# VH-VL binders against o46895: the designs that were tried, part 32

Target 1, 223 residues: o46895
Amino acid sequence: MGSNKIKNLVQYEIQDFVSLNKMDTKSHDSLNLNVSKKSRYLLHRVLTNQLINNRSGNACTKTRSEVEGGGKKPWKQKGTGNARAGSSNSPLWKGGGVTFGPKPRTFSNKTNKKERLLALTTALYLKSNNTKVINLDNLDFTNLKTRDLVIKCSNLIENYKKDQKILFVAEPTASGLWRYVKNISNVDLIYTTGLDLKKILQAHHIIFTCKALNDVKEVFNEQ
Short names: E, the ipSAE of ESMFold2; O, the ipSAE of OpenDDE; V2, 0.75 times the mean of E and O plus 0.25 times the DockQ between their complexes.

## First folded at step 13 (VH-VL; framework fv_izeltabart)

Design n1 (at its last look DockQ between E and O 0.02; V2 from the best seeds 0.00; counts 0 for: pae O 10.6 > 2, placed apart)
Fold by ESMFold2, look of step 13:
Structure n1 (fold): chain C 223 residues (1-223), chain A 125 residues (1-125), chain B 111 residues (1-111)
Amino acid sequence: as target 1 above (223 residues)
Amino acid sequence: EVQLVESGGGLVKPGGSLRLSCAASGFTFDDYYMHWVRQAPGKGLEWVGEIYPSSGWTDYNEKFKSRFTISLDNSKNTLYLQMGSLRAEDTAVYYCARESFTLEGWTVTSYFDYWGQGTTVTVSS
Amino acid sequence: DIVMTQSPDSLAVSLGERATISCKASQSVDYSGSSYMNWYQQKPGQPPKLLIYDASNRATGIPARFSGSGSGTDFTLTISSLEPEDFATYYCQQSSDWPYTFGQGTKLEIK
């Protein structure tokens, strides 16, 4: 019953995003990542739970399968309205929990916290060849345009293809960055307060800000 | 079209070394675990080890870990198996194989969906 | 290591009849509700070809006469009505734990 993980040190060269991703003097930072020996099964399990929790939580709340009951249901049936089948399969009737209904669940499961953290560090390790770190200290948001962001990304990423997904990971105080990335179809952003396994796995390239990398070190210290 | 082409097999004396290559084409090399699997004459299949190109992660059947090294060249989409301290029992056909891995449908399936034709290694005095 | 034991080692079956091949793992190959057991077909001079993944799912392009079943430690490959191209060697393989391991193979021959 030993540990199913190993630790890997990943080093990153920090690049200045404003000066076309080059610095006169090089600096480095690193992450010490725990990696599951059964990475694919771990990633599948945690990702599946993320998808189920998102959908089931939304659907469960939407269908009122809890105690609260149904809302104004007639407004939702503007389609074909297969009325005969609908009355037997009412969402309020399903999930009532009287006889053998589904067990109570939470949208945050504390027993999965260690597993979720290991999945995040495992995913970041698997993407480490395509992960970059940038310095945003001198970025002037008043003059930044979406086109400029795209050009800087293409200069930062040596093997860049225009259809590859790029994921920024930023500190919460970098809220100005969202305004620019939201309009670029192949670029997404997450904050260190809400690391997202699905988005990490789907990204071809990951770009941390220096501050975000430091935040992530604190999050991963819980392992 | 996905293709895997092994090369580098041949006759080698016990104690010798050999490097096998597997040239991959028709898919994004970074997205898949790549494997070596061998088959001794008249015997079954034996997993040698794996590599994940995006990280360089390797893992091995412990039987081979001290003598075999898996590596790659991403610029050439080429997988390598460096074999050292070869023994007669290492005589086999060596296959490279791609393991399936997909986020489509939000599942990770784990099977070998594409295999090369194999390259033969013969260890004999 | 998880030892995969197939039975029988060889099997002679007439065309149009059913063939059944068993595979037993030395420990469970189940993880998170899935059985990590695959079946491959191999003809002489050819690499293996995937038939069944995750115990029961047919790979793309595999005829419906091939089916897999089982969970935990006990698995079965069934060919419901043998055709001439089905005479080959069949291997089970677990991908639940390292090292990945294969059964010793079952040679299916024309009776």
Scores: ipSAE 0.178, ipTM 0.615, lowest interface PAE 5.7, mean pLDDT 76
Fold by OpenDDE, look of step 13:
Formats: structure tokens, C-alpha cells, sequence
Structure n1 (fold): chain C 223 residues (1-223), chain A 125 residues (1-125), chain B 111 residues (1-111)
């Protein structure tokens, strides 16, 4: 896979989330992202595997042996004028068992760790233009309202539409952020410990915390 | 029925202090931002500041930040405006107003849906 | 600060006629598809009353003759057919940024 990877440096502008003014405190950070030349295929494969693995597999029908009742032959073998029947639970009968019906099963498809990582980096690269990085270090969560969060974030996201999905990526210790994000219908929050390819791809906008970005950098650099 | 009733206005000398009250009924402060807005005689409306109900967090017009303090007593469902170092130009009718907002995704609508009748503050020597 | 400028300062209109008031913001009050612009009516001796919110939405209980339009920096309040009770001072207000600011007001008088 090495020959099919392109390394790209993505630069992010870090914005102070405390200030409503974008011009107050700005810094820059960067992230090295590997991109596959076969990005579409790779993303599709990894996403499909993720979706497969998320299937519950709990669909269940009852066979003739599992349906309540039956056991007694409905009528004698000959002389009744009726078709031969062995049990009232036969799948031929209304209310009988189901032949070859769905049974609970586990859906599992193994994904190569390297492919998954490459897919994640590719996805992040593709979303780089719609990715913002915010500094929450000076944010007082105790005095913040959801309204204020939205207004502040409105400064970050240009041309927002109501149907657009926003994905926050935060560090695991950013517990205070959840309290406010959960109140916004089109916003989701994930942590760096559980980067979800599906959520990344579905997001129209991605917002990283500075710490989250650093966590991701560490993970990607270790690979 | 939602009602806001301001009180505490009166005549005060320059350099003096005055505390205005806004008694709210028909709702609780927890769900709304509360504001003070003043209007000088024959003039327009000027935003003074706001308070967040649950946290007590406040924000002010920079013009008033050093002299005015907004506070809230949830037990009494009353909003306060403490004014200090009053000046002649502070002569105005002071209104308390409730801000209502709707949140749909990242879109917000914000407006003052209820106002008190106002209380008059006159600063004169 | 966002400066709100209304025009005209005063407007004389006859009963039954259309009145139009303009409000211009020094910078855009639109964010994420929303316009943080409100209109208020104030009669002498009374507090302001909400007329329009989010540039074009009528507040509860406001007659259909009142309408708001505009986006960005330019907004308009329109009264399609003036009634006697409509003669008052009207204010635009932005809530897109702090401090919240009001226009200077437009006094609507009977011609």
C-alpha cells in the first residue's frame, strides 16, 4: 500500500472560541495526512465493513419445531380427502413455522488496521476545507449557554444550512462540551479515542479542539 | 401571564447610586436571558446588559461596565440593576426585557418578547 | 459595535396608505442562514413591543399588515395599510453581536 499513498500536509487555523471576533487570537497548526490513490475504493471498503459490523443480526423466525402447538397429526394419512399433513406447525400452514427464515447471527468483517487508518486520514483530508480547529482552553463551561455556543460557532461555519451535519472531535477529557453539544440536533460529538469514519464522512463540517488535533497527530505519527 | 414590573427609579444626585428592580411573574428566569435597556427622554433605545439565569453570568455594554452591575435573585424571581457614579446622561427610563430564543441546529432566533413598563431614573443636581 | 441606521427619521403617511421603513446595519447581521434583526413598535409612555423577529417573522398577535424583509445589511419594515393605532415610533434591533444595538428610531406620523 505504500506506493499508493500520498502524504499531504494540511494546515489549520486555530481560532479562539472565547472571542466572538475571529481576528483576536489566531494560531496555526498542521496535520500530516496520508491519502490513498485509490481513496474511493478504500473508503468504500472500510465504510462497508464498518456498516456490516454494526448490524445487530437479531432477526429471528420460528421453525416448525419452535412454534407452539402441533405434535398431533391433523388427520389420518388416508381417507380424508385432504392433503397429507404431519403437523399443524408445518410451514405449509398459516401460523406454522418458517423454513429457512432469518436466525440471529453475528455479522463480522475484518478490516486491516492500516487500511482503516489510511481511510481515516483520507477522509480527514477530503474534509480539510470544511474543518475548523478551536481553542477551548479559556472557555468557561459553567457560564456558557447553548445559544452562545451556537452563535460563536456560527462565526466558524460559513454558509451553514440547517440540514448540514456538524461533527465535533474532542479529547476524552472535554466532558463539559457534551453538555452543550447534545442540545443541538444536527451536531455530533466524538472523541479521539473513537474516531468514526462514517461520522467523519457524513459530516459537512468538522470542528476539532486543539487537544483533539494533537491527539490525532500523535496517533497518525506513530503509524 | 408573563409580566415584568420595574421599580426603584427616582431622583438621584450626580455621583449617587441607585438600584433598580424588575419583578418577573408568569415564568422562571432559568429559561430566559434577562436584559436591561434604557431610553433617554426623546431618544432611542440603548442596551445596558444581560444576565444568564442559571449561572449568573453577565455581559455589559462597555459604556456601563465599570458603573453598572446586573444581578439576579432566583428565589424572588427578581432582576436587579445596580447603578453607581450616576451622571446626568444616565437620566432615562430603564426597561427590563426578556429575551426569547429558538435553537434549530446552528441557527438561532433571538428577540425581546416581553418588556416591563419601565422605571424612570432622573439624575439631577 | 454594529451601528443600525434607520431611514427616514420621521415619516408622515395617511391612513390606509403603505408605510416603509428602512434599517441598515454597518455590517452583516446574518450568520448561518439566520438574520438577527428584530423590529419593535413603541408608543408614547409604553415600552417597546416586538413586531418582527428574524427579519421577516411576525410576532404572536401582530397583524398581517406588518411585514419584514431583508438580509445582510439591508432590512425593511412595511405596513401595508396604516391603521390609527400604527402611528408610533419603530426601532430595528440587531442581536448578531454584542453589544446589542438599536436603530435611532423612525417616528410614523399621520399625514
Amino acid sequence: as target 1 above (223 residues)
Amino acid sequence: EVQLVESGGGLVKPGGSLRLSCAASGFTFDDYYMHWVRQAPGKGLEWVGEIYPSSGWTDYNEKFKSRFTISLDNSKNTLYLQMGSLRAEDTAVYYCARESFTLEGWTVTSYFDYWGQGTTVTVSS
Amino acid sequence: DIVMTQSPDSLAVSLGERATISCKASQSVDYSGSSYMNWYQQKPGQPPKLLIYDASNRATGIPARFSGSGSGTDFTLTISSLEPEDFATYYCQQSSDWPYTFGQGTKLEIK
Scores: ipSAE 0.007, ipTM 0.505, lowest interface PAE 10.6, mean pLDDT 85
ESMFold2 (binder alone), look of step 13: mean pLDDT 89; pTM 0.923

Design n2 (at its last look DockQ between E and O 0.09; V2 from the best seeds 0.00; counts 0 for: pae O 10.6 > 2, placed apart)
Fold by OpenDDE, look of step 13:
Structure n2 (fold): chain C 223 residues (1-223), chain A 125 residues (1-125), chain B 111 residues (1-111)
Amino acid sequence: as target 1 above (223 residues)
Amino acid sequence: EVQLVESGGGLVKPGGSLRLSCAASGFTFDDYYMHWVRQAPGKGLEWVGEIYPSSGWTDYNEKFKSRFTISLDNSKNTLYLQMGSLRAEDTAVYYCARETFTLGDWTPYSYFDYWGQGTTVTVSS
Amino acid sequence: DIVMTQSPDSLAVSLGERATISCKASQSVDYSGSSYMNWYQQKPGQPPKLLIYDASNRATGIPARFSGSGSGTDFTLTISSLEPEDFATYYCQQSSDWPYTFGQGTKLEIK
């Protein structure tokens, strides 16, 4: 995988979420993202594996041996005019067992950690143009209303539409944000400890906190 | 060899539009940020804007944001500057420049490592 | 916007002598151990040429007589011994914040 990796530096504008102005100290930050020519393939593979792993696999039918009842032959072998029958639980009977029906099974596909990371970096790269970085340091969550958050999002994102999905990526210690995000139907929140590829790909817009961006940097640099 | 060649400059009337091109050779846009920088006659350098190829991310000097648009054609490896509502003060040599990012001690630093020869735009009645 | 101010606007120096150009930023251009300060040389009819990046690193092919120093808001470009080809206009540039900005330039002339 190493020979086809391209390192890309992506720049993000940092905005104060309270005033929606550029930060005074640094208005931009950057993230190194590795992208490969095969990254799209990998993206598909990792996403597919994630979807497979999310399958419950709990569908269950009863075989003839599992259906309650039976044991007694419904009628004698000859002289009845009926077809031969050995059990009332036969799949041929209404209420009988199901032959080759669904049984509980585990859906599991393992993804390599490196592949997963490459998929994540690729996804973030693809979404880079629709990614904003915000500073929450001055945000008072105690007085914040959901409406205010929506307004802020509408101001932060160009051509904001209510039907578009917004993904917040925050640090695990970010307190209070989830209280307001959870009430907005088109907004989702994930933490840096659990970056979800599917959610990243589904998002029309991604909003990182500064701390979250730093966390991601650390993770990507350690590899 | 890395080369940037600007074209499209010329004489235009106030209020007119002009599209500048920057043809790049010796490298692909995907790995670099591309910029437009202009220089009025006898004056210093002024940053116009930038584009990050592949992502399409652009940023502009606020002074030009409403009038200028930066784009690129990857198939032609060409950078564009679309200028509208031109004014006399827009008279300048326009340079395209490649920005390279390198890793610093902790954060990357950047510089313009290659410049084109520039194309001259003259706005006059 | 970060304003870059160079001093002097023009400098006359003799061949073989030392030239020093100052650049001051209205705000710090340092971030996380890096200085987003670059120096460029421009000759008449030519585009700018990179001399120094990250305040003190010489670009490839730049002679050792060119050196950069400084941090924060104060930076200096030094030419230890001037050669005939060194007479040009020099610009400092910050890339710490958008918009990128340049100094007004310092014209180095032969005395």
Scores: ipSAE 0.000, ipTM 0.513, lowest interface PAE 10.6, mean pLDDT 85
Fold by ESMFold2, look of step 13:
Structure n2 (fold): chain C 223 residues (1-223), chain A 125 residues (1-125), chain B 111 residues (1-111)
Amino acid sequence: as target 1 above (223 residues)
Amino acid sequence: EVQLVESGGGLVKPGGSLRLSCAASGFTFDDYYMHWVRQAPGKGLEWVGEIYPSSGWTDYNEKFKSRFTISLDNSKNTLYLQMGSLRAEDTAVYYCARETFTLGDWTPYSYFDYWGQGTTVTVSS
Amino acid sequence: DIVMTQSPDSLAVSLGERATISCKASQSVDYSGSSYMNWYQQKPGQPPKLLIYDASNRATGIPARFSGSGSGTDFTLTISSLEPEDFATYYCQQSSDWPYTFGQGTKLEIK
């Protein structure tokens, strides 16, 4: 009889991506996130359905022999990024750049849209202490090098470790950012038109653009 | 090497308060759910509650929720249990424990793989 | 709350013999093909130690004489040939729903 979810306000300090090393006038934005009371069961259920729907269908009931020997044995926590790979038998890895908004068949024909959205907001809340918001308005992509992006990420993230996965969440019009992210193995990018639960969960750090944060407010208002 | 070290136990009068600490080392503290579990003398184990360091999300056994608060200091990798309005039945050894479940791990395994040595709380007049 | 009931409350067994401990949950602890049932060993003055997770998987460093079985509501821990270090109290624990709950414990004693 109680609600299955709780709203939580998460406030973010907005940082200008170019001037991270300079004192700057700070502004704030916030996100109201619904969080499932049974978050771990919800996340497992939605993620499992995502992995099943990405396979060939008739292999979902029984797995064909895994090529690399993954399975039911728990993995030790490692700095080598073992969680990056996900399921061994599914081509779940995408290098970004293809973010066409989900049709029901892209995300899951069996997953309730309401349940999927709750899983996304739950995951974002649980990552909230490792989430930053940046403003890209001052970034000049014509002179930006991949190394400069790495340096700016290391300055943005306290106690940054190069083996930690970073996920950018950007508005679709931020296509210039993709050119640089694609060359960095521990950095990935999703657009607000294609939010991906698996990538959000696997990321140690999440970086929203200001515009992406505004986009997801509209998406999450439909809950 | 994963280590959990509790401290802060002692003798307290009924109605009093006490704060327990659990210092964590040897792992990435904000990746794991952390728990408090207690054991009264000669009795079994009882789950008190949990916290997820990357958000500060807490959940409690309803038996304790009105009197106990779990918190943390990520800069010190330290978990706390603030206990108020203590009663004689709160006399127990209090353990902190790490749960294996992490966000991003799609396997469903969920158990306490590391425990501290425990700290003893005695509530007596 | 899911109530975990162990039987027996205590068990006296000779060295080299088999010990069997039962744990019954008041509702199923299965979810999506997994049983959220764990077993711990506790010796006097020590914290609990994980033996079995997910009903049947031995934790790292646990000898093969320990085995777990069961699903749904009915679970069993078996020690196939008792050794002196195995005399302790054993707890089952469910992690399928909140609050997490433990059985009352089974004390395993030397006969």
Scores: ipSAE 0.283, ipTM 0.644, lowest interface PAE 4.4, mean pLDDT 77
ESMFold2 (binder alone), look of step 13: mean pLDDT 89; pTM 0.914

Design n3 (at its last look DockQ between E and O 0.02; V2 from the best seeds 0.00; counts 0 for: pae O 10.3 > 2, placed apart)
Fold by OpenDDE, look of step 13:
Structure n3 (fold): chain C 223 residues (1-223), chain A 125 residues (1-125), chain B 111 residues (1-111)
Amino acid sequence: as target 1 above (223 residues)
Amino acid sequence: EVQLVESGGGLVKPGGSLRLSCAASGFTFDDYYMHWVRQAPGKGLEWVGEIYPSSGWTDYNEKFKSRFTISLDNSKNTLYLQMGSLRAEDTAVYYCARESFELSGWTYTSYFDYWGQGTTVTVSS
Amino acid sequence: DIVMTQSPDSLAVSLGERATISCKASQSVDYSGSSYMNWYQQKPGQPPKLLIYDASNRATGIPARFSGSGSGTDFTLTISSLEPEDFATYYCQQSSDWPYTFGQGTKLEIK
């Protein structure tokens, strides 16, 4: 896998989320991201595996032996004018069992940790132009309104549209942010402990907290 | 006293490379953005690029992004400009400049408060 | 890119007289009540020297005869009474957006 990876340095401008204007603070950070030469294939594979693994597989039908009743033969073998029948639970009957119907099964495809990480880094790289980093250190969550969050997002994201998906990536301790994000239909929040490739790829815009970015750095540096 | 001293300028042929240095004294890089600005003979000032020493973040004028690289050595408190594929049009005095900023409430201002004396680069066949 | 246009390109003024230089930006350089407009003075053989920052604030050590005004796209540098050492080239510069850009310069000459 090493020969098919390209290391890229992505640079981010850190913005103060308290400020309504982008230029109020000027600081920067960076993230090293490995990108696969076969990025499309890898992303597809990892995403597909994620989707497969998320399948419940709980569909279940009853066979003739599992359907209640049917112990008595419906009629005698000969002399009735009817077709021969052994049980009322036969799949030929309404209310009978289902032959070769769905049974619970496990959907599981294995993806190695390195491939998953490479897919995540590639996805983040692809979304780098649509990624912002914010500083929440001075944010007062007690007085924040959902409307204020929307306004801040509108100022943070160029050409913000309400129909576009925004993904917040925060540290697990950023519990205050969830309270406000949950009320916005086009905004989702994930934590660094559970980076979701699907959500990253679906997002039109990604917003990292400074702490989240640091968490991600630590994870990626351990590769 | 804050001082910036550029060096490394000289005569170079077209297609050649040159590395400029800017030695800073009287302050540490960590609190400032550092910039390169050039001035062609008898012409105005042109912004080349910047570096944020605390993170190593760099940004360039698109005109120079493919040919020029800004770096620094914190241990030496020195800023560098690596120039490649030099052209006659690159003939200029190259200045290093410190960008300072002020925060007041929600307002932000930035300016180049200190400049070096410049180093001359001449690209000629 | 934000284009900075100064006027005039050259200005001849007598000692003791008032000099006015204009700078126009192709788009607004204002954010959050601040103007990201700076003025610099450059003498021959010397680097630029900061005169005014945030459109109207004099840098440390700059004489009171230098003043800046303006907002949005239109800015002005004024020297109330010219001294011999004031004859130089003056540049406006915006730091509102990247790339940073300078005006073409105004050469102030003695009349």
Scores: ipSAE 0.000, ipTM 0.543, lowest interface PAE 10.3, mean pLDDT 85
Fold by ESMFold2, look of step 13:
Structure n3 (fold): chain C 223 residues (1-223), chain A 125 residues (1-125), chain B 111 residues (1-111)
Amino acid sequence: as target 1 above (223 residues)
Amino acid sequence: EVQLVESGGGLVKPGGSLRLSCAASGFTFDDYYMHWVRQAPGKGLEWVGEIYPSSGWTDYNEKFKSRFTISLDNSKNTLYLQMGSLRAEDTAVYYCARESFELSGWTYTSYFDYWGQGTTVTVSS
Amino acid sequence: DIVMTQSPDSLAVSLGERATISCKASQSVDYSGSSYMNWYQQKPGQPPKLLIYDASNRATGIPARFSGSGSGTDFTLTISSLEPEDFATYYCQQSSDWPYTFGQGTKLEIK
């Protein structure tokens, strides 16, 4: 019995994205979500670490680029013959440190993975009343227009406001959906292989595909 | 302008029940934790419990959990406190409060930034 | 539950003088580099009003004579030069762990 985790069952009504009102039988699916009792602080910590890690990596990249590019013409070679890769971009040069460090990366990843997973399930629970699940099996991606997607989203979401952000969570094989989502400013897409806490927190509404919901059940069962 | 208006207070006998309401306006109701806080006559402030509207998450001070229930109606932007098995010690002013933490806005401060004027509950025979 | 203990329970101070109110938590209220300790002012017949959040940040519209300090378990509210409007009851409150808890209050009175 964990001291600050509470497992919650969340039920979702599955809607056919093509024929929202024509489903013969109501279908449901569910997630068991671990929720941190200290959710606000967990979410803040994990998000802050995500943002700091991105900024730290950017600073390292700019520093290396500035040193290598100072007063010289741009490097025109890419690949094995690149002098930048040989002397300036070596792992020892780039990191400014140990390629084989004293701390195993796998241990740090396990701890970070558990915290990120709890943050993801906590965030999804807190947004559960603004989360919908859709079935895309009958959707013809070759005939779908961007306006059609916008209209279908507005019909799915109760009391929809056009300035609210919508996040699709899809399985990696749903490549047809990306073509349309990328052209809509208030809609974003993540895949189940790359769940992103920042985008989940930023979203006002979350839309899972059925296949994506099944994928995250496997991810969350690793707890 | 953010406004919180409590109502439903009054005189009740011990063992009775009462439901308090808090009507919210001027902000996006479902993206903020909402709270009940009480203050007995001549005493300090005591946290009763919370609800997060976009999930239905509730949490309570353990001393009230068996007798008090927090609920909401998102269509009316209204928060409720159902109180049962009332005792004389439950006599207090009950405040509705909004917490500054805003999930989709990424505001991670945690204090009560807006309070209603309170509604008075008196439990007496 | 984290118990919040304020000192003193009551304080009589003359106008223009400095007032200092202490708040001690039974456990650390620090999280991720911040102290989750808030201070409120309450006048009779009114709800509490936020003064200081996260130990040391003044809320919008709060005069500079109010300041907060401390970390971990020990916190202080200071009013550097008392004005007539500052005579009220002051509460510390932790938002680090549930249930959220308040100090018992410090009544600041005119000497």
Scores: ipSAE 0.287, ipTM 0.651, lowest interface PAE 4.6, mean pLDDT 78
ESMFold2 (binder alone), look of step 13: mean pLDDT 90; pTM 0.923

